# VHH binders against SET domain-containing protein 9 (SETD9), part 30

Target 1, 299 residues: SET domain-containing protein 9 (SETD9), of Homo sapiens (Human) (q8ne22)
Amino acid sequence: MPGRLLRGLWQRWRRYKYRFVPWIALNLSHNPRTLRYVPEESKDKVISDEDVLGTLLKVFQALFLNDFNKQSEILSMLPESVKSKYQDLLAVEHQGVKLLENRHQQQSTFKPEEILYKTLGFSVAQATSSLISAGKGVFVTKGLVPKGAVVSMYPGTVYQKYEPIFFQSIGNPFIFRCLDGVLIDGNDKGISKVVYRSCNGRDRLGPLKMSDSTWLTSEIHNPLAVGQYVNNCSNDRAANVCYQEFDVPAVFPIELKQYLPNIAYSYDKQSPLRCVVLVALRDINQGEELFSNYYTIVS
Key: E = the ipSAE of ESMFold2; O = the ipSAE of OpenDDE; V2 = 0.75 times the mean of E and O plus 0.25 times the DockQ between their complexes.

## First folded at step 19 (VHH; framework vhh_enristomig)

Design g2 (from p6 with S53T G54S; at its last look DockQ between E and O 0.68; V2 from the best seeds 0.00; counts 0 for: pae E 4.2 > 2)
Fold by OpenDDE, look of step 19:
Structure g2 (fold): chain B 299 residues (1-299), chain A 120 residues (1-120)
Amino acid sequence: as target 1 above (299 residues)
Amino acid sequence: EVQLLESGGGEVQPGGSLRLSCAASGFDFSRYYINWYRQAPGKQREWVSEIYTSGSTNYAESVKGRFTISRDNAKNTLYLQMSSLRAEDTAVYYCAKQIYDSTGWPFQHWGQGTLVTVKP
């Protein structure tokens, strides 16, 4: 009987070590490949903030258009100028489809993963990791990910350095630490889930969702919001993606905020919302699992 | 102010080659991905190619293997090398950069375009 319990604990530990920050830190000396070296001048940016923003808006706009018929309440709150812009985009899309398919106008809603593929030329999804006992991983399901592309987002509740995260952090392998000490809790279970939902509810403006909570469910609306399941690289598995911090600009389409998979713990209007994206370090082929460099050394 | 100026268009025979240029000004060129579009007479504007800040590239299926997008950040210039040109490649070609309005709405800033005519 004691042997089964120990085996279970050992298996859990094996899964946990790939995401457990203290464990990774303690083993850095043994796993030099887990470290990313970034020149001080680059401020740990592989791609520009403008490129990140452009990519996110492109994807979010495509998702919004795909679900346009479900957005009636949100649309009713938008200025006429914005509504008109969406109508124009839809008209162009329909004209393109009519040219290709003489078939019936059923606005076939595509799956979010399909929208991602159509928009960026690749798609990603969660699956069982190729690493033994790692649990879930993230894979390129279709297409080729080019170097420098945003491939995922790390979802979760964002905590400032001074904000308490004690209870949420206990046994939580999904805590991401930014360079400046900001923390993101990407756990989709337990108290972390409750906290995120609570904050999401708090920040809601009538029909306008100010963040995505669907990453907590099986029906994900933002297919990029799977970054918490990207496993850390090892000596045997080199990193093909890295983490990059991104602050959401103050000027951001309000109707597209519903796809942001992050929310601030405290309602502080003065601080920009911190997001973390995963960026491809090289071309990544279809079928490959994503592996990240968890630690960045600024030199 | 963002400015894009296309050049290099002209008449070419089928199977020929042409190199287009897009001179960019008014922004940090190195920080943005840039696109090529084209519009044939009587047709809608279509996406042709894009180049990331990393130098990675994508192409429409119709031009894949024939067109090559590149950039020179020192010169703030985007290029499109076109080879094995076909009659269906006849169009006005535009370089485009994504910009944002005061609401954060993304839209493309276009140049004036350059005409490419492929005819025998």
Scores: ipSAE 0.363, ipTM 0.714, lowest interface PAE 1.9, mean pLDDT 87
Fold by ESMFold2, look of step 19:
Structure g2 (fold): chain B 299 residues (1-299), chain A 120 residues (1-120)
Amino acid sequence: as target 1 above (299 residues)
Amino acid sequence: EVQLLESGGGEVQPGGSLRLSCAASGFDFSRYYINWYRQAPGKQREWVSEIYTSGSTNYAESVKGRFTISRDNAKNTLYLQMSSLRAEDTAVYYCAKQIYDSTGWPFQHWGQGTLVTVKP
């Protein structure tokens, strides 16, 4: 029957459709090992979307609890069942530290990087890159990053395919192109900064922040939101992370949206918010700089 | 319906070893990271270990170097190999899959648990 032929052709088209490489703003190398393309959706995801979500929720909850006494306006907007869950989590943390060092007994506000370490077993931060001409980079500052761990998030304004990016794109090396043509503008300066802050203010609902704008400042609240400064691999620097796309579920804890470093350019409720995480391709030791293999910059 | 069935618990001497199993059904096991938790008598349930879909693992400091988590996606089975067991490891051990309520809040779907007793 013609149904068998059509099914076979459809499967070939689906595989062919995923073989196109996303738009790459820049290319860095001529080495085939550093110019790899992973067109198949199943091959370019190191971990599941559910693993990404679980990791982000764990980190965001820890960040929220760290600043719990300052979240009173947000908490007043939440159901009592959610408030009680945070009190239960706080109680478990208190019990867990009763025999630990003195500084843990008070549950004083820690720096976000310390919360990241306590939660995931490692921390990352931006610093001057080990590459002389690259400017900033991102380093593992404490602990060991296991293969498959979510290490960072690519911040920025999210543009659907064919939305206008013209002024934002001029000379902008921080534009990340997703496989389906969605763009994320991770530039923390100039017009890009203004656009992100405008969208952030547009979407704010009273005390409820629908995105994190602190990645644009000197004091970031989500320490994962440094992915725009992860440099691409080169002949001399093999990749140790890859980019992985993640759509935020429609049902997401509203009090935790304040840590999402992405916001949609258009006020359109039809599309899920796209985020991009960076995932470790191997174990990464303390002191190592992160280098990616999906998003390249030509120099 | 998500189902998790632990087995392999029992009594062991200090320094001994056990391998726990968790048979999973009702979901696509290969797409989710899975956890082990434990609850000692009179204490709150505590996280022990996790394994991601990539095969990468993470452990509570108290069990690092002594416990090994693994998974067999073909058998929909999670394992916890416990070695150098101590009296403090006595607990009911649970495998757990993260699920979400209508607000998006994450919580754990628990198995029935399997008892591990380390004498004395």
Scores: ipSAE 0.285, ipTM 0.671, lowest interface PAE 4.2, mean pLDDT 80
ESMFold2 (binder alone), look of step 19: mean pLDDT 81; pTM 0.794

Design g3 (from p6 with D28R; at its last look DockQ between E and O 0.64; V2 from the best seeds 0.00; counts 0 for: pae E 3.0 > 2, SAP .677 > .668)
Fold by ESMFold2, look of step 19:
Structure g3 (fold): chain B 299 residues (1-299), chain A 120 residues (1-120)
Amino acid sequence: as target 1 above (299 residues)
Amino acid sequence: EVQLLESGGGEVQPGGSLRLSCAASGFRFSRYYINWYRQAPGKQREWVSEIYSGGSTNYAESVKGRFTISRDNAKNTLYLQMSSLRAEDTAVYYCAKQIYDSTGWPFQHWGQGTLVTVKP
């Protein structure tokens, strides 16, 4: 009996020690970046970082314009040249009613999923997975996703190699490991949610949000930010998307950062913000569930 | 320096067809999505179609089913196959590449344009 109790205490202490051990132990537990491969055949089908950026800006601008009546505090901090460009875009789309809507319109006229459809020709959303006992999945709800389209984003707090993730990684199936060892914690519950919210609040500049926190709620403002619920492929479900890593350029419209569903754990500004998008490997029809190979295409 | 040169415009009868070309240089064409726009006399430029590096395409509602965008990365050339042309398709057609200002705001680098005239 005494031996069994001593082993129990030793095992609890051993596990406890690893939760509070310095960065060296955390780094050793993550292994080298060899768990992911890029198939040679897929290199020629890589969507460029330039296309990823263009797609995100197109979607984010459309989302911003749809919410324009709620953006007044953000707009007050922008250069007049940027404000006038948005005003011109609104004037073209809302002929003759702009002044009256500004007075009486307090909310957007479309749901974010509809904006996604109007912008890219398709929409996606989470729902109960078609796999038995898989929980949530992500489906094409409207339209057709063409091969090579950005279809989703993997949300979450971004941890550089060596940063402490010890407590959030325990039993957490939403940890995405990038090729270079960067981790993204896409869990929308528990400690992971608290950490993301804390980092979001830390980085906020007055009315300017530096990341999207709404993926943690039931009212998602960026409809692409559902990638943490995309299930892995299986023998019965071939992959139709792949992951592609994307570093946000240093020059990025500040008013659109509110739609980036990622935030760096460290306040240090030495590295660009890592995002991960999901890219269609083929045309994906309305009603289909998304499945990934759990690998990225790099170039 | 980004260069875009449209060609293939001309006069055509209603219901006719034309294929426009856009020769691109000064950037890695295969990495970028490219647009077609058009501008009718006295009107603002309007977006017509786009094609991404991965091959995905999108069209304005007014041209869906009649126009087909394509690209040849080996020739650095963008195409617009126009069919079932109508009088309202009369315009100068431009290819355009998105570029960015110092704030990251996206805007278009334009070609010179090619005139398409659909006779009444």
Scores: ipSAE 0.376, ipTM 0.749, lowest interface PAE 3.0, mean pLDDT 79
Fold by OpenDDE, look of step 19:
Structure g3 (fold): chain B 299 residues (1-299), chain A 120 residues (1-120)
Amino acid sequence: as target 1 above (299 residues)
Amino acid sequence: EVQLLESGGGEVQPGGSLRLSCAASGFRFSRYYINWYRQAPGKQREWVSEIYSGGSTNYAESVKGRFTISRDNAKNTLYLQMSSLRAEDTAVYYCAKQIYDSTGWPFQHWGQGTLVTVKP
């Protein structure tokens, strides 16, 4: 009987170690590949904030257009100028499709992954990791991920350094630590889920969702919001993606905030919303699993 | 103020090659992804290619394998190398940068365009 319990604990540990930050930190000397070296001048960014923003807006706008018929309540709250812009985009899209498919106008809503593929040329999804006992991983499901592309977002509740995260952190392998000490809780279960939902509800402005909560469910609206399941690299599996911090600009289309998979724990309008994106370090082929380097050394 | 100026357009025979340039000013060129678009007579403007700050590139299916987008950050210049040109490639070609209005809405800042004519 004790042997089965120990085996179970060992198996759990094997899964947990790939996401457990303290363990990774202690083993940095043994796993040099887990470290990313970045020149001081680059401030730990592989791509510019402008490109991150551009990519996110491109994807979010495509998602919004795909689900346009479901956005009637949100649209009703938007200025006429913004509505008109979306209508123009739809008109162009329909004309393009009519030219290609003489077939019937059923506005076929595409799956979010399909929208991602159409927009960026690749798609990603969760699946069983290739690492033994790692649990879930993230894979390129379709297309080629080019070097420098945003491939995922790390979802979760964002905590400032001074904010309490004690209960949420207990046994939580989905805590991400930013360079400046900001924490993101990407756990989709338990108290973490409850906290995120609570904050999401708090920040809601009528029909306007100010964050995405669908990453907590099986029906994900933002296909990028799977970054918490990206496993850390090992000596045997080199990192093909890295984490990059991104602060959402103060000026952000309000109707597209519904796709942001992060929410601040505290309602502090003074601080920009912190997001973390995963960026490809090389070209990544269809079928490959994503592996991250967690630690960046500024040299 | 953001400025984009296309050049290099002209007449070319089918199967020929042409290199377009886009001179950019008024922003930190190296930090932004830039697009090529084209508009054929009587047709809608269509996306052709993009290049990101990190150098990654994408292409429309219609030009894939024939066109190559590149950039020189030192010169603040975007390029489009076109090869194996076809009659259907005849269009005004535009370089475009995504900008944002006061609401954060993304839209393209366009150059004046350069005409490419592919004819026998």
Scores: ipSAE 0.668, ipTM 0.876, lowest interface PAE 0.9, mean pLDDT 88
ESMFold2 (binder alone), look of step 19: mean pLDDT 81; pTM 0.804

Design g4 (from p6 with N35S N58R; at its last look DockQ between E and O 0.73; V2 from the best seeds 0.62)
Fold by OpenDDE, look of step 19:
Structure g4 (fold): chain B 299 residues (1-299), chain A 120 residues (1-120)
Amino acid sequence: as target 1 above (299 residues)
Amino acid sequence: EVQLLESGGGEVQPGGSLRLSCAASGFDFSRYYISWYRQAPGKQREWVSEIYSGGSTRYAESVKGRFTISRDNAKNTLYLQMSSLRAEDTAVYYCAKQIYDSTGWPFQHWGQGTLVTVKP
């Protein structure tokens, strides 16, 4: 009986070590390849904020159009000018499809992963990690991820440095630390889930969802919102993605906020919403697992 | 103000090559992805290719392996090298940059375009 418990603990520990930032920090001396060196002047940006924003908006707009028939309540809240723009986009899309398929206009809703593939040329999804005892990982499921592409988002509740995260942090391997000390809790279970949902509910404006909560479920609407399951690199598995911080601009389409997988713990209108995206460090082939560098050294 | 000016269009025989240029101004060119679109007579405008700030590139299936997008940030210029041109490639080619309105709505800012005609 004691042997099974110990095995279970050991397995949990093995999973934990691939995700827990403090543990990785303690073992940096043993895993030098887990370190990313960034010049101080570069502010740890592999791609521009403009490209991050552009990519996200492309994906989110495509998702919105794909689910357009389900967006009636949101559309009712939007200015006529914005509605018209979406209608124009739909008209163009339908004309393109009619030309190709001569088949009946069943607005076939595509899966979010398919939309991602159509938009970016690749898709990603969660699956069992290739690492023993790591649990879940993230894989390129279709297409080729080019170097410099946004491949995922790290979902979760965003905490400022001064905000308490003590209870949420206990035994939580899904705490991400930004360079400036901001924390993101990407745990989809327990107290973390409850907190995120609570904040999501708080910030909701009638039918307008101001963040994505579907990453907490099996039916995700934003296929990029899987970054919390990207495992850390090892000596045997080099990092092929890195974390990059992104602050959501003050001006952001309100109808597309429903796809943002992050929510601020405190309602502070003065602070931009922090997101973290994962960016490809090299071309990544179909079938490859994503591995990140958790530690960035600013030199 | 964002400005895009396409050039390099002309007549070419099937199988020939052509290089298009797009001169950009009014923004930090190095920080933005830039795209090529084309519009054939009587057809809708279609996406051709894009290049990101980090140098990542994407292509439509119809041009993959034949067209190469590149950029010179020092010159604020986007290029499209076209090879193995076909009659179906006949179109006005546009350079495009994504911009945002006051609501954050993304839309493309277009140049005037340059005409490419592939004919025997």
Scores: ipSAE 0.760, ipTM 0.908, lowest interface PAE 0.7, mean pLDDT 88
Fold by ESMFold2, look of step 22:
Structure g4 (fold): chain B 299 residues (1-299), chain A 120 residues (1-120)
Amino acid sequence: as target 1 above (299 residues)
Amino acid sequence: EVQLLESGGGEVQPGGSLRLSCAASGFDFSRYYISWYRQAPGKQREWVSEIYSGGSTRYAESVKGRFTISRDNAKNTLYLQMSSLRAEDTAVYYCAKQIYDSTGWPFQHWGQGTLVTVKP
């Protein structure tokens, strides 16, 4: 009997240790004041916030254009000047629009992961981890990831410092802790899923989705939003990505907010929405699994 | 005010080499990715290459292995080293920086361009 219990706990521990949330979340359950233990040098940015923003906008715009025929409700909410910019952009994208017209169809011809490849030169997806008993991981499925590229986003509900998260944190390995104490709950199950969906419904403005809820499903619209399944590095698996925190600017194309896989727990117009991206520390080849360091890089 | 000034274009024989420069001002050059585009006679403008703030690079398939993009942040200058040039590389080459309107919508700010002619 004790062997069965110990074997069950051992297998649970093996999965738990390979699916670490960033180390700060573990310390919150057992240790106070972990915010003071982050080294100063981990605050440096690998790439600028400006390049993070530029990259996300390129991807989100490409996703929007790929699904343009299904965006009619959102387009009806936009000023004519913005709508005309999308029409001009479609006209400039020669092969995409003209190929669809030649096939007598105006439909999405590409899956989101194909759009990611066409936009950034690589794709990522979740699959069974190369680590035994780790469960899921994230892999480069196509192309080459250059050093310094944004590879993924950490999805989830964003809690400001001092906001209560204790019910959501029980048995939850997907809590990411930012250096300033902001938390992101990337769990796609249980009460975490319910909370995210409630916040998403709260912030919706008619047909305008102010965040992406599809990362909670099997058919995600933002293929970057798989970062909660990136496993931490180990002694024989060096990190090839790091976490970098990013605040969404107050001025952001409203029609593209549907692809942000984060939403604030408390509605507060005076705090920017925190996102977390994963950034390549070296060139990453097709077929490689992503492994993160246990710290984050902030400004 | 964002300014991009391309230079270094000219005539070259097939198989030859040429180095383009783009002098940038009016923004913090070191924080932004910058791109090269080109436009052949009678054709639409096409993306060629870009380099990010951290130094990572991307290339169009048609130029991979022949063109090298680089930047000098101290001089606020972007470079494109072109080698093994072909007749189809004949185009006006433009430096471009992504900028944003009042809604946050991204668009390109272009330089005036520099002509590269590869003689048949």
Scores: ipSAE 0.591, ipTM 0.846, lowest interface PAE 1.8, mean pLDDT 81
ESMFold2, look of step 19: ipSAE 0.535; ipTM 0.825
ESMFold2 (binder alone), look of step 19: mean pLDDT 85; pTM 0.838
ESMFold2, look of step 21: ipSAE 0.549; ipTM 0.819
ESMFold2 (binder alone), look of step 21: mean pLDDT 85; pTM 0.846
OpenDDE, look of step 21: ipSAE 0.401; ipTM 0.759
ESMFold2 (binder alone), look of step 22: mean pLDDT 85; pTM 0.846
OpenDDE, look of step 22: ipSAE 0.564; ipTM 0.829

Design g5 (from m4 with F107Y; at its last look DockQ between E and O 0.01; V2 from the best seeds 0.00; counts 0 for: pae E 18.2 > 2, placed apart)
Fold by ESMFold2, look of step 19:
Structure g5 (fold): chain B 299 residues (1-299), chain A 120 residues (1-120)
Amino acid sequence: as target 1 above (299 residues)
Amino acid sequence: EVQLLESGGGEVQPGGSLRLSCAASGFDFSRYYINWYRQAPGKQREWVSDIYSGGSTNYAESVKGRFTISRDNAKNTLYLQMSSLRAEDTAVYYCAKQIYDSTGWPYQHWGQGTLVTVKP
């Protein structure tokens, strides 16, 4: 039989699975011990919001088309004009493949990282860091990342400046603090994972997913959603990416929201969903590890 | 260097309206959210409202439905439209931008403030 403290945590965790409101008050919303911060020289945007949006739409559309055969329930919920757009795009894509390959291969599903490579000319993935004691890192596995390219996204639950952050903030190195004080909890384990999944389920519209939860699993559908594992730069490793904040516009295609690896903790219809992308500061060669100009503040 | 200059404060009767402005310079205003805070005599400074770069807004419970924050990125100006003013709204109002020190710790850069007085 577990001890009194452990039993209390089990009871609280069971109740938490069905509710979002934490019992820990605002005191943890200002905890600086595990926060990540952007240096002053990184406050300006490297590329425009329009460039970020265009890149995300391009990648997410390609991911959607690759999975088209499994999107039938979502397609049935969309206006006919939107459905015909994807059918037209499939016809153009299949025409190019049809000229080179058998029709059987024209309908095959590629891995998400292959779609990334075919779409942007490079691919990234997490692996053991090149730094002896750093744990996981993110690498360019194929191709060349040009300066100014969106190379990754920082996943996680998004908290407005004064929304409560309960136990998930304690000792959590994956809390990202945006320049305006918005927080993103990119931890893919423990209470942070449970909170994200709960918010994801809360916001579903039937078969329409309003965020990507697969970054929490071993088979991610959005290959950009590995940014929480990008290590900080150091004297031995110069930064080659920076973080750039992006608010998702209201006109964002609803069928593509399933690839956004972020979800708001509390729903506010006037607040856009905050996303954070990683943008290349220089050309990055195949095999290089990504290093950010962001620092984790610990006690 | 970040610069914030509030204006538009004054004296009003209960139930009246007032519009505050905050002129911003020294940074790319269109990229950043900006806050309004207020400090009543003898009390600690309290948060009032903010507006994100994309136009989304948040409000303290005490002002929700009565105050409207807005921004004009072409003029680098933040606004606070206050209506249905009450005696409890009497305070010095500040606009503030979150900035970071060399260790990455966040703090507020404050304007000079503008006084709003709601007569009893």
Scores: ipSAE 0.000, ipTM 0.128, lowest interface PAE 18.2, mean pLDDT 76
Fold by OpenDDE, look of step 19:
Structure g5 (fold): chain B 299 residues (1-299), chain A 120 residues (1-120)
Amino acid sequence: as target 1 above (299 residues)
Amino acid sequence: EVQLLESGGGEVQPGGSLRLSCAASGFDFSRYYINWYRQAPGKQREWVSDIYSGGSTNYAESVKGRFTISRDNAKNTLYLQMSSLRAEDTAVYYCAKQIYDSTGWPYQHWGQGTLVTVKP
């Protein structure tokens, strides 16, 4: 009888081992292929921060334009110069569509996934993982993901090294550890969800949402905010994406912050918001599941 | 200040080839994705191709398989190799880099463009 309990604990531990850094040292010997080596000297960024920012802004702006009619309250708070810029973009988009479809088609709002596809040439979504007992995974649903492309974002509450995360971390497989020790809680349930919502509410500036909370729901506004469901690579399935840290610049369009799927636990105006993006390590075909390396060794 | 200077445009026969260059200055070229756009007479400007800092490339459907974007970071130069040119490819071609204003608004910084004319 004691053997079944130990096996269950061992299986649970094996599942937990992949995301918790402290256990990395013990399992490093068993799965060498799951390790990413980053030289100390090179902030091993696959792509530049500038490209990350450019990609995110491109996607977020496209999402904003798609939902432009729903953004009236936000628009009312923006300078006239910014409003005018959006109007100009809309005008160009409508002219392009009119030229192609000659049809008075009502500005049909596209699904976020469709906007992603139109913007980046590919889309991603959650589905049942191909790995047994892994639960959810992330798949390329349409198009081809090129090498170096941002394919997802890891959503969640961001904790600094000195901030307590003890209760949130208990039994939480969605804790991501950055290289510098910053933690991101990507759990969409329980206390983690409550904490994120609380922080989201705290940071709200009237109608301006300063972060995306829709990743906690079935109606996701930012289709990239699914990175917490990307599974770890195995010996049989090599990683096709990697994690890359990104600090949101101080200068960021305020109306687009509503699509950022991260929020700081503590309101510290002095620290940039940490995001983690997933970047393609190779071309990824339609229908493929995303797999990451959970363990990075800084050498 | 960001500067982009296109060159290499000219007249070419249908089916011919042309290589455009864009010389970049005023920023770390190696860190940025860069775009090619074109504008035909009487038409709107359209996206043609882009290349990321990591070397990944994308193409409009109209030019896919015929055009090749590349970059030389040592020379701070972007290239567009055009092959199998068609009359429909006649346009002013622009190199463009995304920049940001003081609010973080993304917009394109454009070069002066270079004219490509495909004539029989």
Scores: ipSAE 0.543, ipTM 0.815, lowest interface PAE 1.1, mean pLDDT 87
ESMFold2 (binder alone), look of step 19: mean pLDDT 81; pTM 0.796

